VHH binders against q9y6x5. Designs and how they scored, part 59

Target 1, 379 residues: q9y6x5
Amino acid sequence: LPPKLLLVSFDGFRADYLKNYEFPHLQNFIKEGVLVEHVKNVFITKTFPNHYSIVTGLYEESHGIVANSMYDAVTKKHFSDSNDKDPFWWNEAVPIWVTNQLQENRSSAAAMWPGTDVPIHDTISSYFMNYNSSVSFEERLNNITMWLNNSNPPVTFATLYWEEPDASGHKYGPEDKENMSRVLKKIDDLIGDLVQRLKMLGLWENLNVIITSDHGMTQCSQDRLINLDSCIDHSYYTLIDLSPVAAILPKINRTEVYNKLKNCSPHMNVYLKEDIPNRFYYQHNDRIQPIILVADEGWTIVLNESSQKLGDHGYDNSLPSMHPFLAAHGPAFHKGYKHSTINIVDIYPMMCHILGLKPHPNNGTFGHTKCLLVDQWCI

## First folded at step 21 (VHH)

Design kb4
Fold by OpenDDE, last read:
Structure kb4 (fold): chain B 379 residues (1-379), chain A 124 residues (1-124)
Amino acid sequence: as target 1 above (379 residues)
Amino acid sequence: QLQLVETGGGLVKPGGSLRLSCVVSGFTFSSYAMAWVRQAPGKELEWVSSITGSGGSTYYEDSVQGRFTISTDNAKNTLYLQMSSLKPEDTAVYYCARVHYVWHSGRWEPFDHWGQGTQVTVSS
């Protein structure tokens, strides 16, 4: 039988939550599997880009999902969470579920993972749920496990997405110990539900499961605001994305706009597109706007309005607060092994290996995950 | 005709033991994972234990871990649940169930067939 893999994402699960809170179910999962303590995600550290990086192994400039909000100047199209169904945005890469189900005697399933309800390269997941935040985890889990168990051809790759603890992180801020403790307990309980379901179905020892996240969360404050209106008139540019990485489309001369913004705040770096630091791998895509603003950790870029968020993400991907974790269990993985760090793009070649898929060209390094796998030599 | 028949239930004192049996017919026993589930009065159906078709893996709910043992005899087409150190909270109707999803009443259920159940009562 072909190997099977379930990829689970809890949005906005910061890596150090594992050190600061109790996760009895997740810890048991880890004890019987592997843990990567920190996953360095891609810049910008936002939901759509990083989820697509996980399943493509590509930097954002390469897979084309460069933000949660995008604008293409040629087609004049807009991308947002409420407008994400146009294959135009996704077709610059091939996600793993497409690769998988194009193989013989295999199919893919998805529960609300970004991009899975879109025909990419004229291929949509064999089974999928339309995104609806109101659908319970239980229902999502039930559908995923049903597909894993009953499908013909068999589902060999499945994704499961959940919005917490991201939403709560935004609302309460990651430093709110009382509220976040409650939220994270619920997450652990959901992991318990997942494990129990797999055991109930007799899948636990045969199914590879990865539990990960796309980004972390940093504490924000009303005392740490960068007001763009104090630096430049709104008529001089179009705002494509706001905080903490603003994408600026100038309506006047780019240099003039840049000059008005470059010294706007000591807590914000302003880059012309060609001057974006190489380490971000965030330059070589037409969807990246001519000017980007990058706020320092914990600072919020605003217009003439106050931010309601007490936590946010999207900052420099070198910041520990932006890093998620990865845990895994199954036949492909060791038991009781912990690893310090990998890059988020490394997950893709690992998953391809597990599934016996030939990976598309990607930015991941398979060598970084060898120590997690039973059939590999640890480097 | 697919059929599952549970037996072995009864009244037992706390700390006692019972062995439940489930005889199956109408399908290849080893081709499916099998499960024990239970329903206590006023409570919803609860998963207790599962065993893979090969018999190679067994799983238990946390509350029964270490006390219950699931097993099979393929030659007899029989599923077993050895229950020890029984507690009052173990009181329920116990069902053996075939693990296979089925559409029922507007949702997918993980068990497509089960028996009539056998009553287990743990009381002093």
Scores: ipSAE 0.908, ipTM 0.970, lowest interface PAE 0.5, mean pLDDT 96
Fold by ESMFold2, last read:
Structure kb4 (fold): chain B 379 residues (1-379), chain A 124 residues (1-124)
Amino acid sequence: as target 1 above (379 residues)
Amino acid sequence: QLQLVETGGGLVKPGGSLRLSCVVSGFTFSSYAMAWVRQAPGKELEWVSSITGSGGSTYYEDSVQGRFTISTDNAKNTLYLQMSSLKPEDTAVYYCARVHYVWHSGRWEPFDHWGQGTQVTVSS
């Protein structure tokens, strides 16, 4: 039978949660499979960009989903978490579910993964759920397992997305041990339910399962605010995105806007687009605005108001607090193997290998994930 | 046309053993995973054990792991559940079921066909 893969994301699952909290079900999953302790994600460390990087193997500048909020000056189009359905935004890359379902005798299924309810290159996931955060994990899982079990042509690639621990991380902050322990226990129970469901259905031995995340979370504070209104009047720019990476479209001379912002806070770096550090791979796309403001870890850019968030992400992708983990189990993977780190863009070529797909041009390196795979020589 | 028939239930003392059988017909037995599911009176259905259509892998709910063994005889189209070290908590009607999703009462359900069940009673 053809290789099958289920890709699962628990949004905002910081890598060090694994060592700081108890996960009996996830630890059993890891014991029978592999763990990558830290995954270096892409800048900016936001949800839509990193989920698309996982499934395309591309940096944000290359796949075109450069933030959760975007503006395209040529078409005058806006993108947001409530306005994300226009294929225009997604068409600069080909996600793995499109490549997969165009193969003979193969389908793809999706439960809420960003982009799977959009017809990308005129191709929408063969089976999908329209995004709705009110749909329970159990129902998302039940649809995925139903599609894996019943579909013809068979579903060989499936995605499953869950909003926690990101939502709670924003609300409580990662340092709130009591609330985060409760939230993370619920997530571990969901992982236990996932594994039990796959066993009950007889899918467990022949299905490859990846459990990963898009980013971590850092602690914020009312003592760490950068008040943008105190440095520059709104009339000088259009605000495309605010925190922790602000995207600034000047309404006047760009250098004048830059100079007004340059010394606004010692806890914020101000970049002209051409001066964005090359290690971010965040420059060569028209959707990246002429000026970006990058707050230091734990600092929040605000518009003359207090912040309600106790945790946030989107910061420099070199920060360990922004890094998720990856665990995997299935016939393609070793058992009981731990690996220190990979880049998030490396997940795509690994998944293509598992599924027998030819990867599109991408920024990942297959060699970085060889040690996870039973059919590869670990160099 | 499609039939699943359980036999082998009965009354046993705690610590005893029992073998359940499920004879199937009307489909290619080796093409489907099969399960045992139980229901105590007034309680919800509880998954007990599953076996892949190939017979290559077996799975058990934690409370029965090490005490129950699921198996098949493909030549006879028969599913078995060997139960040992039985406890009063194992008292239930035991069903064999075919793993295949069906739309029922507004939801996809993972078992499309069930036997009529066989009573297992564990009592002193």
Scores: ipSAE 0.721, ipTM 0.917, lowest interface PAE 1.4, mean pLDDT 94
Fold by OpenDDE, fold request of step 22:
Structure kb4 (fold): chain B 379 residues (1-379), chain A 124 residues (1-124)
Amino acid sequence: as target 1 above (379 residues)
Amino acid sequence: QLQLVETGGGLVKPGGSLRLSCVVSGFTFSSYAMAWVRQAPGKELEWVSSITGSGGSTYYEDSVQGRFTISTDNAKNTLYLQMSSLKPEDTAVYYCARVHYVWHSGRWEPFDHWGQGTQVTVSS
């Protein structure tokens, strides 16, 4: 039988939550599998971009999902969480579920993972749920496991997405110990449900499962705001994305806009597109706007209104607060092994290896994950 | 034609043991994962244990781990649940179930067939 892999994402699960809270189910999962303590995600550290990086192994500039909100100047199209169904946005890369599904006697399944309800390269997941945040984890899990168990051709790759603890992180802020403790307990319980379901179905020993996240969360405050209106008239630019990385489309001379913004706040870096630091790998895409503003950790870019978010993400991907974790269990993985760090793009070649897929060109390094895998040498 | 018949239930004292049996007919149960589930009065159906078709893997719900043992006799087409160190909380109707998803009442259910159940009562 072909190997099977379930990729699970709990949105906004900051890596250090594992150190600061109790996760009996997740810890048990880890105990019987592997843990990568820190996953360096891609810049910007947002949901759509990073989820697509996980499944493509590409930096955002390469796979083309460069933000949760995008604008293409040529086609005049907009991308957002409420408008993400146009294949135009996704077709700059080939996600792993497409690669998998194009193989003989294999199919893919997805529950709410970004991009999975879109025909990418004229291929849509054999089984998928349209995104609906109101659908319970239980229902998502039920569908995914049903597809993994009953499908023909067999589902060999499946994704499962859940919105927490991101939503709560935004609402409460990651430093709210009381509320976040409650939220994270629920997440652990869901992991328990997942494991139990797999055991119940007799899938546990033969199914590879990866539990990861796209980004972390940093504490925000009303005392740490950057008001763009104080620096530039709104008529001089179009805002494509706001905080903590603002995408600016100038309506006047770009240099003039830049000059008005460059000293707007000591807690914000302003970059012309060509001057975006190389380490971000966030330059070589037309969907990246001419000017980007990058707020310092914990600072929020606002217009004339204050933000109500107490937590946010999207900041510099070198910040620990932005980093998620990765845990995995299954035939492909060691038991009781912990690894310090990988890059989020490294997940893709690893998954391809596990599934016996030829990876598309990607930015991941398979070598970074070898220590996690039983069939590889660990350096 | 498919039939699952549970037996072996009864009244037992705390700390006691019972062995449940499930005789399967109408299919080769070695081709399927099999499960024991239980339902206590006023409670939801609870998964107890599963065994893969090959018999190579067994799984247990946390509360019964170390106390219950699931097994099969392929020659007899029989699934077993050896229960030891029984607790009052184990009181329930125990069902043998075939693990296979089926569409039912607007949702997918993981068990397409199960028996009439056998009552297990643990009481001092």
Scores: ipSAE 0.908, ipTM 0.970, lowest interface PAE 0.5, mean pLDDT 96

Design kb4
Fold by ESMFold2, last read:
Structure kb4 (fold): chain B 379 residues (1-379), chain A 124 residues (1-124)
Amino acid sequence: as target 1 above (379 residues)
Amino acid sequence: QLQLVETGGGLVKPGGSLRLSCVVSGFTFSSYAMAWVRQAPGKELEWVSSITGSGGSTYYEDSVQGRFTISTDNAKNTLYLQMSSLKPEDTAVYYCARVHYVWHSGRWEPFDHWGQGTQVTVSS
């Protein structure tokens, strides 16, 4: 039988939540599989870009989903959380579910993963749910397991997305131990439900399951605001994205806009596009605006308003607070193995290997994940 | 076409043993995972155990693990549940069920065919 893989994301699951809170179900999952304690994600550390990096193995500049809010000057198109269905935005890469379902006798299924309800290169996931945040985890899981169990050609790649703990992390902040403990307990129960469902259906031993996330979360405060209105008039620029990485399209001379912003706050770095640090791999795409503002950890860029968020993400991808984890279980994986770190772009070539797919050109390194896999010598 | 028929229920004392059988017809038995599901009086259905169609993997809910053993005999198209160290809490109607999703009551349900059930009563 062909190898099968279920990829699960719990949005905003910071790596150190695993050691700072109790996860009996996730710990049992890890005990029978593998853990990567720390996954270095891609800059900017936002939801759409990092979910697409997982499934393409590409940096944001290479796959074209460079933020949750984007503007393309040539086509005059806008992208946002509520306006994300135009294939134009997604077509700079080929995600793994497209490659998978184009193979003989294979299909792909998706419950809410970013991009899976879009026809990318005229190809949409074989089975999918249109995004709707009000659909329960149980219903998402039930559809996934129904598709894994009943479909012909068989579903060999499936993905499942859940909005927590990101939503609660924004609302309470990661330092709110009481509220975050309650939220994370609910997530651990969902992981227990996932494993029990797979066992009940007879799928558990033969299905590879990856549980991961796109980014972490850092604490914000009313004492850490950067007020753009104090530094520059709105009429001088178009704001494409605000915080913690602002994307600035100048309406006047770019150097003049830069000079108005460069001394706005000691807690914000202002970059001309050509001066963005090379380590971000965030320069070579027309959707990256001429000026970006990168707030220091825990600082919020605002337009003369109070911040309503107590936690946020999107910051420098070198920050441990921005990093998720990865756990995996199944016939492809060792049992009881812990690994320190991988890059989030390494997940794609590993998944391609597990599924027997030829990866598209990408930024991942298969060698970084060899130690997780039973068929590889760890070197 | 499809039939699942449970037998082997009865009255047994605590600590006793009982073997349930489920005779199957009308489908390729080895192509589907099979499950035992129980319903205690006034309670919801509870998954007990599952076995893959190949018979290579078995799964149990926590309260029965180490006490119950699910197995198959493909030559007889029969599913078994060997129950040992029985407790009063195990009192229920036990159903065998085939693992295959079916559209029912406005949703996909994971079991498309059920036996009629066999009563297991654990009482002094």
Scores: ipSAE 0.699, ipTM 0.910, lowest interface PAE 1.5, mean pLDDT 94
Fold by OpenDDE, look of step 21:
Structure kb4 (fold): chain B 379 residues (1-379), chain A 124 residues (1-124)
Amino acid sequence: as target 1 above (379 residues)
Amino acid sequence: QLQLVETGGGLVKPGGSLRLSCVVSGFTFSSYAMAWVRQAPGKELEWVSSITGSGGSTYYEDSVQGRFTISTDNAKNTLYLQMSSLKPEDTAVYYCARVHYVWHSGRWEPFDHWGQGTQVTVSS
């Protein structure tokens, strides 16, 4: 039988939650599998970009999902969480579920993973759920496991997405121990449900499962605000994406806009597109706007009439608070092995290896995950 | 016709043991995973244990881990559940079920066939 892989994402699960809270189900999962303690995600550290990086192995500049909100100046199209169904945005890369389906006697399934309900390169997941935040984890899990168990051709790759603890992190802030403890317990219980379901169905020993996340969460405060209106009139630019990495489209001379913003706050770096630091790999795409504002950790870029979250993400991808984790279990993985760190783009070549797929050109390094795999040499 | 028939239920004291049997007809064990599920009075159905078709892997719900043992005898077309160290909380109707998804009442269910169930009562 061909190898099978289930990729699960809990949105906004900061890596150090594992050290600061109890996760009996997840810890059991890890005990019987592997753990990567920190995953360095891609810049910007937002949901759509990082989820697409996981399944393509590409930096954001390469796969073209450069933010949760995007604007294309040529086509005049907009991208957002409520407007993400146009293949135009996704077609700059080939996600793994498409690659998988192009193989003989294989199909893919998805429960609300970003991009899975869109035909990419004229290919849509064989099985998928339209995104609906109101659908329970149980229902998503039920559909995924049904497809893994009953489909012909067999589902060999599946994705499962869940919105917590991100939503709660935004609402409460990651430093709210009382509320976040409750939220994270629920997450652990869901992991328990996942494991139990797989055992119930007799899939546990033969299914590879990866549990990961796209980004972490940092604490925000009303005392750490950067008000753009105090620096520049809103008539001089269009805001394409906001805090903590604002994308600015000037309506006047770019240099003039830049000069008005460059000294707006000591807690914000202002970059012309060509001056964005190379380490971000966030330059070579037309969807990146002419000016980018990057707030320091925990600072929020606001306009006068904006609401503020108590937690946020999207900051510098070198910040530990932005890093998720990766745990995995299955026949491809060792048992009881812990690894310190990988890059989020490294997940793609690993998954391709597990599934026996030829990877598309990508930015990942297979060597970084070799120690997780039973069939690979590890020093 | 496919059929599952449970037997072996009864009254037992706490700490006691009981062995349930499920005789199947109309299909081959090796082609399907099998499961035991139970329903206590006033409670929802609860998965108890599963065994793969090959018999190579067995799984248990946490509350019965170490106390219950699932097994099969292919020659007899019989699924077993050996229960030991029984507790009052184990009181329920126990069902054997074939693991295979089926569309039912507007949703996918993981078990396409069930037995009639056998009553297990643990009481002092």
Scores: ipSAE 0.901, ipTM 0.967, lowest interface PAE 0.5, mean pLDDT 96
Fold by ESMFold2, look of step 21:
Structure kb4 (fold): chain B 379 residues (1-379), chain A 124 residues (1-124)
Amino acid sequence: as target 1 above (379 residues)
Amino acid sequence: QLQLVETGGGLVKPGGSLRLSCVVSGFTFSSYAMAWVRQAPGKELEWVSSITGSGGSTYYEDSVQGRFTISTDNAKNTLYLQMSSLKPEDTAVYYCARVHYVWHSGRWEPFDHWGQGTQVTVSS
């Protein structure tokens, strides 16, 4: 009866959606399990970096996935969401599914969690789906539960990723009650389907399930644009990433580029790499560019163009709008317990504990999650 | 030689009770979760209840929770569904099924073996 864990992410699920919208299925899940109301994620608050932080317990500077768009100055390689399969980018850390499936009589399964279709340290998830956003949640769930139920050696760790509410959050903005209510209702129905499937298969009692997210979402506006082209000639730099954290590779003297940018907008902080605030833990990796521009909440950095998105994320990780939640249910977890906050990097050592895995060196603190677990003294 | 055979269906009045049986053979009964699944005329299959192979945990679809009880007798290799407080909307063919995924019609299906079904009719 080995411990089993299913890790589920609904991308861009802002923590306060739980207070502002109705989630009957998720509330039933929480009622018989645990809730962490706010998870402080890692800077930058983007999808690839935060999903990798969950499964490695590392800050972005330590695991090397520092943004959704990257440039490695040593190797001169480029990374993007359409060019993400080179193991080079992922190999600075060991994600939990690799550690798990290397144990005797264990395997791992994945339905589209970032990185699970990449052979990291020459090891790809034992069972996986290649990323394809057109595959329905039902099909992803069906494959994951098939692998959990049928596989030999048994699948003891599984991941499941869904693109909403992030996609709709970008399109409508988190403050659009009408459209976001519709979107979030659909997500709650998917959570209901997940729980029903696990009950139908007889897995519910003995499977630990974590439902979480990578980041939140903030409202944007055409009234809150920072026009970079009005401040600096594009010939002076290479743009690695644009908004809301721009990554600037100078083509001329770095100090000169910095001086042209530092007064560009009162709604943007400009940092030389060595001056990035220590609280971001975002400095010690070659993939972090010499200059970054950090827009204030709700502001969008553009080249001399308008923006059509109404919601965005990637901002300062101290902002409540960037924080997801975590809910969990299963034999490892208390029932009916609410916890105020943890750091997103704390999820990794907790998962290692549940699975009986030796964690790799990481930035998480097991003590922060002890109150969630039945086998631990709370404090 | 895997077999699942349902019995115990019939006609009952609303508020009545009925006990379905499913005798299984050809596999280690306690090693698999077992389920009851029903199909009303013109409707899709609907999961009703499941029990773990150990018999330690039982699960019910919301509409039958508190009215139906799933159980097993390992000595007889038999799965039961005790139905009480029956309603007209419970009218369906009831199947017992073994929980194990099988590739069928271009997808993985969660039940690899089914009985032939037994009709339950709840009517005045």
Scores: ipSAE 0.696, ipTM 0.910, lowest interface PAE 1.5, mean pLDDT 94

